# Designs tried in a protein design chat: VHH binders against Phosphopantothenate--cysteine ligase 2. Part 17

Target 1, 323 residues: Phosphopantothenate--cysteine ligase 2, of Oryza sativa subsp. japonica (Rice) (q0j7n5)
Amino acid sequence: MAADPTTGGGEAESFFRAAPPLRDQDRVAGDLADFVARHSGSGGGGRLAGVVCVTSGGTTVPLEQRCVRYIDNFSSGQRGAASTEYFLKAGYAVIFIYRRGSKQPYCRFLPEDSFLDLFELGEESDIQVPESHAAVVKTAIRNYRKAIDEGLLLKLPFTTIFEYLQLLQMVGTAMNCLGRQGMFYLAAAVSDFYVPWESMAKHKIESASGPLNMQLNQVPKMLFILRKQWAPSAFCVSFKLETDPDILLQKAEAALRKYGMNVVVANELANYKDVVVMVTSNGRTTVRRPSKEDDVEEQLIDLLVEMHSEHIMQLNQDVHKLT

## First folded at step 4 (VHH)

Design t20 (from b11 with S50A N58Y E106Q D107F; framework vhh_lunsekimig_d3)
Fold by ESMFold2-Fast, scan of step 4:
Structure t20 (fold): chain B 323 residues (1-323), chain A 119 residues (1-119)
Amino acid sequence: as target 1 above (323 residues)
Amino acid sequence: EVQLVESGGGVVQPGGSLRLSCAASGFTFSTYALYWYRQAAGIERELIAAIYRGGSTYYVDSVKGRFTISRDNSENTMYLQMNSLRAEDTGLYYCATPYWLSGKYQFYWGQGTLVTVSS
């Protein structure tokens, strides 16, 4: 293998070699390979608009190998969960890489701290859903079951930065065979710094030993590696979240150029549910939800699907020129 | 070390047949789905056939009914039987499989075998 400093191949290889083994890696590899192959072309199921990898939720950085403590890049998973629903509605197959415990597609309206309030006991102590919630729950069950049963949704859980990046490498590499029909929608909140696995304490860090010294290394630039090595022809969407609106768009434009993204979605922490700005090489497009009852993701996904279709059509146009 | 070696390519006239073989070493076929890809001049590499772990198969529309994928797990070998070959079938044929080893997931590819359909 050749190391390429501009793509970070050498650092990425060292990261993966030193990482702990991925939980259930052989099963994940098999499920992923089957899913991607089944959706490559019309013979692998129905004719799809495309296949998208959606990343969702926040990564954690463990501080010990037998982990009691971690640093959490918190994210509810709302963006990725909602976007997955709209991609499925738009005729995509979805590989959903998600943080365990984060919002799930079709379940994001269900109360997290009031689970039992969704149910009541009937006269024979059978479990029932109150009529006030029955319509929402039935719709969620129908949509979820359809997506799973028709093989249109593959869910891959993570907790740590190590699991996340191993899954992203697996999915990126597997989706390379889809060429331009593949899309990456990278909405997960990813740790910028981590404690290398081999440098970690085996057991809980003891405070009585004096000041806590932690050496944090930068996470290798996986967006470069995804774009240059794993899936170079795919349509790539990344996210930039900022508290300061004055620098948000400048950072988004810098990220677009630096990482070779097709789209950078810029949003402010204060209003991320209401408005986003799509940044492309052709300019900026502001997307705002029509009302507080609507999802900004509905219009965002519609526009991204249109852009992705143009990306796919460019390949078909180029093939027609050659043949 | 994982290695895939293709064989069976050659020059054939339109309407002819070829059987491609892909022999694996360093792993067993029972673990993963297996794929045949084709790279034609001026065209991006495309998936033309797959055989999944459960034995079900996939074919791209342009080869469906003409090509047959099979595998023998005991021989650690995969086959592509190509019938009624057309000029458009000319290209490099690669066998491929996803593999997970030492924290790294990737597709392993053979070196490719050339199929030329010419009059």
Scores: ipSAE 0.000, ipTM 0.281, lowest interface PAE 12.7, mean pLDDT 80

Design t21 (from b11 with L101T G103Y K104S; framework vhh_lunsekimig_d3)
Fold by ESMFold2-Fast, scan of step 4:
Structure t21 (fold): chain B 323 residues (1-323), chain A 119 residues (1-119)
Amino acid sequence: as target 1 above (323 residues)
Amino acid sequence: EVQLVESGGGVVQPGGSLRLSCAASGFTFSTYALYWYRQAAGIERELIASIYRGGSTNYVDSVKGRFTISRDNSENTMYLQMNSLRAEDTGLYYCATPYWTSYSYEDYWGQGTLVTVSS
């Protein structure tokens, strides 16, 4: 990555140089290279719609190198997990960067309070899935196994902000060869501030009975680096969550311009499962789920798939008209 | 070559009105969203109003009900009708349009037009 003060590359480079090594980095790099190569050739998957990187769940910021304490940007992972199912249904190959313990594609039906509620004992004390759940479980197993076995779903776990950003850099760089066929769907809740690894205490911080003062550095804005350096031709979707509806759309439009996103999906914390607003340079589109039994992600992904197809076609025409 | 040229700025008393114009050339005007930004001395540039390809609009809260953005695709011109002007509305007003290629993500900007609201 070339350092340029105007692009923030120097800040990103400093972050990555100081970050702790990513666990299993070589294996991740190999799996990612194989996955991208499988889907980058003409005729790969016959009529594959595209390759999308979906980020899901929340990042944590560790406070010590041998961590007992951390700051958590909590997210259930519902949006990313549901969206991954619909992208697979739409004919995409999916790289799923997810927070360990967050909701998984095809597993959103699992009981949250008790895993054992999924099972019952038969007459001979054998373990059975109740008939009321059997159809959902079978469908989940078939869809999940198909996606994994056909090489259409690559799962990459993270916990910390350091792991997340290293994975995003690796995936962004690897997907650059896909050009306009690549899509980023950035639904993870990402920490804005962090404690630099090199400045962390190695062991648990022992606080006196007085206030604990911490210095947090701003996390480098990786959306900008993704657009300028890692995957400049990809279709990029980011998310903006707000509690105040009056400022939500203005902030979404500002983020669209500042980071060069193709779409910013804006939603209020109070109703994010029911309604979202897609913000683009061409306007705003409100997407509502028809009922509480439906996923808002179904219509959202259908619309994004159409827009991605238009992006692939229109970007060439716009370059000729504008330059 | 993309060009945006603002006009219509001037000096007006509080409660007065002004209409700004932005004349565009060098791109397919009807295809692109268009923005009005305001920059006051010592303050960061603020997005005031947006108008999209289909004619839908958005405004920052401080100007809602007072400012109206519009576009004329046949003349390649965007307008900002400013009513009930306040001292706080003083600043340089820029029109802008998004620009995306495989290599660049930035806005094209006009030169700016000065609006001064004072008594």
Scores: ipSAE 0.000, ipTM 0.160, lowest interface PAE 17.3, mean pLDDT 79

Design t22 (from b11 with T28E S56D N58Y S102Y D107Y; framework vhh_lunsekimig_d3)
Fold by ESMFold2-Fast, scan of step 4:
Structure t22 (fold): chain B 323 residues (1-323), chain A 119 residues (1-119)
Amino acid sequence: as target 1 above (323 residues)
Amino acid sequence: EVQLVESGGGVVQPGGSLRLSCAASGFEFSTYALYWYRQAAGIERELIASIYRGGDTYYVDSVKGRFTISRDNSENTMYLQMNSLRAEDTGLYYCATPYWLYGKYEYYWGQGTLVTVSS
């Protein structure tokens, strides 16, 4: 019950009690419970390689309760979307926690604009896809419909840091019953600072009189809470993105030890699509895409799946992660 | 507050039948998925059947074709019809529903009802 200065447990509790209500909370709870039960060993989903929660895109920090202003921690969602496709290919069920408007699995070929350019009207005013796009669109539809219809992909949207952390708590808690078969792939760009909901202006901030004084609080350290409270047996993968390569690996190693992660994936902003470094207690592995036409996520997910399989088979693997 | 109350457990011979009921109160019953869990002495609790908001159902392989889960949203009650009971079906049967409570996602559980299958 008392705050643990190492874990931030009391700060996390205060954050959740003060947070605004999660949009469609009851529907999310029902959909999530259904999905996890369907894919647990007790639910008959025992033929899966595992269940993974993939977080994707960037969080926003609202500045007013009825908000027109945000601080945005931008991410396209490319990593999470691509990784979701490869996890599904590897035989996982995926819970995809994503920023509204970010890249979606199987839709990465879509332009940011010009959605209607994918279609044309046929002779009977029916909607058609031009031959130049038909093969890619057919493959996307086939893979997406299979994942949804077979109940292998659950999509949970967020926009704000409050929604993101509420969803992460829900998914972490729900996945705890999966034990070692659960994996967290935490690729979302998460805000480090926020404006407490109770401290926010209820309406748009007027520009009348002087500089705006805002107090930003640090977001509670949820990775430790996930590891210690919500899903202690799960295989956890976090991401470290830096502009400075000299400190990237030091920060990745520090995060691995501090938060008890199984893997920290380190990458530079300049080349994150080309190369990543997997940091574990056993050392470092560099993963490079063979060409610009390939996804670095393909080999990254293959390696993580292998490591997760080993984690599932090792009864005492968690002993050396206890801090 | 949220409450789940199981009933219908008892002692039956192998091949017999029992109908379990779970009466729910304190939440919007029709919006939630509902589960039956079973726990044998010294064994971890396992999910045996679920029923979703739209009426779709799921069963573990060991009970498929023998057990039927159903719900009555007008009476806030979930049922489990158990046919062709076997000795290995013996255990404490729990009704459960996931619920968001005070900033925390958690499962509400009934107290359980005992089913004993013996000759």
Scores: ipSAE 0.014, ipTM 0.398, lowest interface PAE 7.9, mean pLDDT 81

Design t9 (from b11 with S30D L101T D107Y; framework vhh_lunsekimig_d3)
Fold by ESMFold2-Fast, scan of step 4:
Structure t9 (fold): chain B 323 residues (1-323), chain A 119 residues (1-119)
Amino acid sequence: as target 1 above (323 residues)
Amino acid sequence: EVQLVESGGGVVQPGGSLRLSCAASGFTFDTYALYWYRQAAGIERELIASIYRGGSTNYVDSVKGRFTISRDNSENTMYLQMNSLRAEDTGLYYCATPYWTSGKYEYYWGQGTLVTVSS
């Protein structure tokens, strides 16, 4: 028996019907299905802790269908990339939905402005990594190759708000079969407003014109749809970024209630690398990195993994009571 | 229009066997994953077996070694061969498939077929 087909929300359905086709849609669907399958129903001592979807980087809003101009919601992808490393370390399989060009897991040490500084030419003009960087590069290669080769990391790229939400819908619905073993870690910086794809065809943007007046529509609130329709049993973590510290926790608590999240991670733009506050129905927990050389994500992920384990065990205890 | 129709359910004694079939139409059968879910009384619907376009299969621990999922792309049909059936295997069995169309990822379900294991 199928669920009521109207439960998806009219705004979300209209958005997807009007969106441009996702690039490599069939390949993404197949890779995603194979990945979720590999990790559903696994068991045994030392087994997989869970499957997490990590979203990372910022979305863009194209202003033209053949896009020359866009609005960028800038995000380095530091949070999602670092968190993916710690989820993998904690025994998770990770679906990494990321902005093309943003920080990648195990590659956060790479220089942004001069990639070639990482290399040098040897005696025979061969390409090599300097001794000073060799250990870091080797560790990155080992960790990355292990995650990919063992089928523990699936990378799904996006650029636009359309691609991002289409991928989120695909991953959400695919992960539904994982029930409580699924987790969503929604660290991407998502555009609040967009230009509808069809509307772009009607709006001729001419540089010689007077004031540019564009009508922006509000992006449908997909967090609600994810929580209520796509993956209702999953453990959901969202992020609240605020520039004003006086209202950060108030806004995080409001978001927790409004979207039915299990956890809202609150951080200030000024110090997001140093400290975060986890907001739950049971209260607030402040997480601070011990030093500038540490990642705040290490303790954050450890705490989220504990909470997720409790979420999974709650279902198992309920099933045991029924049998 | 995507349609999934289950058949093969029935009453069987402990230790017996049943083969479930799921006939599919309305999509390109050989390109998508196919699943068997089980709904037992008082328990949430659970994924028990899956078969993917790449040929990979996966099973919940309680049915490993007893159940075999397979597909026949020429007949647009998925099967679940159930051997060494136990009382706890009693439930309503559903076939399901994810389907991507027009930028939308959907999850289609059959109507279900009842399996009762009793002496």
Scores: ipSAE 0.000, ipTM 0.340, lowest interface PAE 10.9, mean pLDDT 80

Design u1 (framework vhh_lunsekimig_d3)
Fold by ESMFold2-Fast, scan of step 4:
Structure u1 (fold): chain B 323 residues (1-323), chain A 121 residues (1-121)
Amino acid sequence: as target 1 above (323 residues)
Amino acid sequence: EVQLVESGGGVVQPGGSLRLSCAASGFTFSTYALYWYRQAAGIERELIASIYRGGSTNYVDSVKGRFTISRDNSENTMYLQMNSLRAEDTGLYYCATPYWTYSGTKYEDYWGQGTLVTVSS
């Protein structure tokens, strides 16, 4: 009744009803439920700093059902991959929603275009890692295996906008039981428009047929739905990327107010690896990496972890004042 | 370290019953979801039954009402009770748990070796 129909759940429900079914949806639901239950049970004893959903990489919009053509919102996944490493280091359990082929936690230093250069053949034609890369690879293996073996990292892949939004809805809903212990770190580059599945061509679009005419619908505003319906007590971090610094900060402050974000991380395209601005209700904080060999994400995550801790403790202090 | 061992497969006539077992070791069994997959000749491997930490279950439509998945956390064993078996149920049946192997730049399961079920008359 109180919800704006242009930003509310009715639009999202229509999207999900019309979307193609998520492959292995029941298995994903079970894995997600078990992951959340594991960390609400064992982590409820104060072992974890929190549970965070990190979204990473860019969504695609398919143009035909048997997809040959798509619109891609390019993102390397560097931000989400690096941030996941620092969240794990800070004592979080991480649900990592990622674009297939994007940067992975602990693997972001590995060359993608020169994959075979990571290996050499030994005396018995066995595969070995050259000494120049051995230390980095071994550290990556140890950290990754620890996160997986301790059940601290759940990886959920997507390619299309349909897969991404279905996963986000499932994760948001599942994390609601964590209340203020939950965090969303929404670093994925998300499509603003899409072609509805049922109106999509089943086969490759033929250019000989004349000009390409397609109807694009606006993607529902999931930040609003996440904040108001799926996980209203969670600590929510969103990202804003722009070329113009003045417009960037105005948009960041608008998003903070409109969607009820706890933090909006503002990045300029020209320097996003070097500098970010955290926008909160209390003002702006600039975060800079000390050198080109450092990650801006290290200090960014440290500050977000501190803010999240305060968010959790604020409710406890309010309860203490009432008692 | 994680080991899943299936047993109970065999040859049975249409309308018959079989009970599959999956014995698990090397992890905290009670905290994880457990799955039965089936791979029939010429068909992609399919998830047929799931049982979650809380005891809730899910089934693919073709086996719903005929198959029952269960778990015994004290014995670290999962079961699949298969009733009213059909020729279409013939295949390799795999026990699985989520993401237990290093090969993982992606979400994946640790798999058992499989147990063969043949429904023939």
Scores: ipSAE 0.000, ipTM 0.130, lowest interface PAE 19.4, mean pLDDT 78

Design u10 (framework vhh_lunsekimig_d3)
Fold by ESMFold2-Fast, scan of step 4:
Structure u10 (fold): chain B 323 residues (1-323), chain A 120 residues (1-120)
Amino acid sequence: as target 1 above (323 residues)
Amino acid sequence: EVQLVESGGGVVQPGGSLRLSCAASGFTFSTYALYWYRQAAGIERELIASIYRGGSTNYVDSVKGRFTISRDNSENTMYLQMNSLRAEDTGLYYCATPYWYPSGKYEDYWGQGTLVTVSS
């Protein structure tokens, strides 16, 4: 396939050729192929709402090939984890590309630093869950096991920018056969700059040496390549996080046009759990959570599912009219 | 390197049967889903049958009950048994698998195709 210089396709191909090998690449390819193939055809009985790739958490940029120092793009993974739950509830199959250690679907309400407080030992040294946590833990287990056992949730972990972009390429190209039934929900916090693998020190940088000077290359613009090459018919949702509310919506509108996104979800760093603005070619929709006990993601996903259904229905209406 | 070779196509009368074979080499056959696509004149390639790593299968409605897909991981071969053939089954039949290329591409790999003609 020829690269388009205006979209950075040649740079992306160079990035992937020079990247370190993805861990368990063949197994990931097999699991992904099985998952997409299983959901690409309409089943006999029920109809799947769609297949969505959710990216979640932050990427790291390693400074050394043997992984001692990193530049970390901190993200809890709250948005992606919560959204995955609501997509599953809405009848989607979900490919969850996530940062290792970030929040997981159905586990968001569990104690962050007190995992063992979820358990106690009985008289026979059996493991028990205290009554105060039992209902929440049981619900989490039931929902999670159902999604996994029914083949509706595929989890693909990453840590580095290299792993993230390799997984995104694999998932993007695999989902191309889904056409407009596919959705990308790109909530991961992605590094803008990286140290090329071949330019890295192979061993730990000496801590007591003089000033550390770093030269970073710009990460290729994968949103262009996803939209133009990997999955051109998919429904694409990206995120714009800003500290300045006065320019947030202008930047979101610019990103919508620049990358050809169907929706840009705009939110401020200060209140991203409370309110988001969905930006489309048709206008803006503000989504607010009613209380601190609620997820803003619930209404956000309901609205995105509705928009995606319209996207699919418009194609189906056109095909029906022609036949 | 990666190679998919279809065989078993031919000319049959309506109501006849054919068995297609797809011989694979150059990759770890047992870990991948495998597909049969059909391309008729004036129509884009259509996925007609799938078989997954675990052995589960899927078919388009038009061939369900007439076609059977199977795989033999020991021989790196996939089969499509086609019964009760109809004129509309005429087309080029392609064996396909998603594949991760050494070049860094992840895309479907198709064989050369085998022609099935159902006519008087």
Scores: ipSAE 0.000, ipTM 0.220, lowest interface PAE 15.8, mean pLDDT 79

Design u2 (framework vhh_lunsekimig_d3)
Fold by ESMFold2-Fast, scan of step 4:
Structure u2 (fold): chain B 323 residues (1-323), chain A 121 residues (1-121)
Amino acid sequence: as target 1 above (323 residues)
Amino acid sequence: EVQLVESGGGVVQPGGSLRLSCAASGFTFSTYALYWYRQAAGIERELIASIYRGGSTNYVDSVKGRFTISRDNSENTMYLQMNSLRAEDTGLYYCATPYWTHSGYKYEDYWGQGTLVTVSS
């Protein structure tokens, strides 16, 4: 039987067929295949706590094929970067799909705008790190090198909605062999609308042409495709950000039902660093950081890791699951 | 190099108790997830209990309420307290941790040698 029109299967296929080719696609495919094989084969099928795909930062929608202008769904990447650190500490291998220029794991407290201030010239004109930054830089290097050198962190960069969705499809498909040991932590701010590549202006749009009229298409709902096709047994966590608390919980519960998410993490724009609400079929759990020096992500990841462990141990012959 | 050494196995009567220990060295113990697996004769190795960095735990249904996993990060040791033991709990008990070696270029689980638990009259 044909796919339900509401599932967007045909729309997703059309999107990928019409998208510009992903830069370095073969290399990305190779790196991803190697990473997944490392964490599924050698240990008798991924006896890590789990393998998680963390998406982080915001997507852009280019307005021209030779891109000068774009629409940006800005996100700092703070949540994804912090959560990646806590997943690694919890015994996960992490595939980090991130917006170029967004916050990186272990680098969240390093200066971004004054890179050369991280260095000074020593007595023999050698390069040194000033004492004011030395402790933070050393901690970042130790943690980052450990994760990379132990093969526990794979970083996959994106900028555009096209790159993001192509990477998500590749990662989702590759992680399918992990079954219930796979987890998706979908913290990226994803564009709802885009300009189709073939319909896009090849050169810079000129402002002297009067009002700018653009044809915007709805981005296919990839959460549906992830759950139904790419990785149906994985544990899926999505995020909902809202300014109105009354609408927030309603939207989170709707997303849980509509997209088949295991957890929706709901947070208000005003306090997203301080408190979040986890919404599940079993109810709601409020998570708050003890102080402004703590990360809300620490307790959030601890709770999600516990829930994922329960998901892995669930019996396939359970009547509730079969009906 | 990573080493895991189990101890505390033995022969006990049904309804008895045992405490297993797993002493770890060669890695930053406090940051890693740790597991107890059980292997009975002719049966595949089964994950029975896990403990994660944050202290959260998970158990297979057959041991839930009877077994308790714990860790002491200051002593680099993990424990499994086994109460109300049954004949079906007989097997080799393995301590395991997921660890990636810098020289390995491939993920590997580190396993202890195993400790035998026999529940019989």
Scores: ipSAE 0.000, ipTM 0.147, lowest interface PAE 17.2, mean pLDDT 79

Design u3 (framework vhh_lunsekimig_d3)
Fold by ESMFold2-Fast, scan of step 4:
Structure u3 (fold): chain B 323 residues (1-323), chain A 121 residues (1-121)
Amino acid sequence: as target 1 above (323 residues)
Amino acid sequence: EVQLVESGGGVVQPGGSLRLSCAASGFTFSTYALYWYRQAAGIERELIASIYRGGSTNYVDSVKGRFTISRDNSENTMYLQMNSLRAEDTGLYYCATPYWEYPGSTYEDYWGQGTLVTVSS
């Protein structure tokens, strides 16, 4: 008789109904519809390996409606930015949902704190790129412009948990028409708890007002909603970050089964740039970068592309089973 | 720079088999997706088989179970094994790759010259 409480469907509905309106929602909806249509067979190359939604960076939880204070799930965005480059290289179109200010595709090697060192003044005060950086900068510009101009990369920015989940819902729903050719690569660091928008202080919370009393609600289980409602046939990859390797693998296996993920990528905080473990129903595969000059994402994306192609080629045409 | 050369085409009876080869040069073969296209008389060129960087494959429904695409990264060669050939399989077969010198260069397939397959009674 009763709905399954573990899916979080009613909580998700309440979350979206109460969320603040997404800024530029109509523009985002139009850009997204055009992008998906271009790559679904009504336009575009029709020979793409697939379309992937990559989420990247960390979400914030605002504490006030006119936000001055927030809780931040820190992430540089390195994983998502690097992976986007390798997906594009592998013949994918990429929808890149990213935290404002996080690492961008093709810009990972550019100096963050020394932006002006990318430039020098020539003899007549013209702006030039130093010879030492010229090749890297030219490659970055060409790669970025080509991906954007040819409609292979759509960038959708977020800052808050509300913006992130609204974008994920829009993208998931739009990608449903791609069926098994769709992939979700959920590398963003997502807040587990939030302050409901309607319960927030409208103005800055004053520090001299005494103890802060706030009710934190658990963020609805959007992985269930993605698998059950938004894009049930898509290939779904999620991430687990942990300090204890024994707990990490146990949590990864649990998430694989509980949320119906095709792959859970397990990272330890201490070595997340050097090694990852891919957990699937068929077992575990360890991926290690050959050197510190290499990206672990190169082999990771190569293996995920292989798995996704097997998912697309599924001959049995069995009814898709959700968690 | 990038060069693709198809071979192995010919005349076969219905139910026969052919193996097509595509020899590639001028790019890092193992890194890129590779495709087989077919162009029949009076019909637009269509993608019939794909093999991706990781070795996974995809086929158009009309050739599933009959054609097998494969790659040999050590020899820079892609193959198409064609079994149980039918009259409708007649056409020019092209190999292609979306080679990028860098991802910001021309995003177009590079094509071979084609190899003719004729299935005749």
Scores: ipSAE 0.000, ipTM 0.167, lowest interface PAE 17.0, mean pLDDT 79

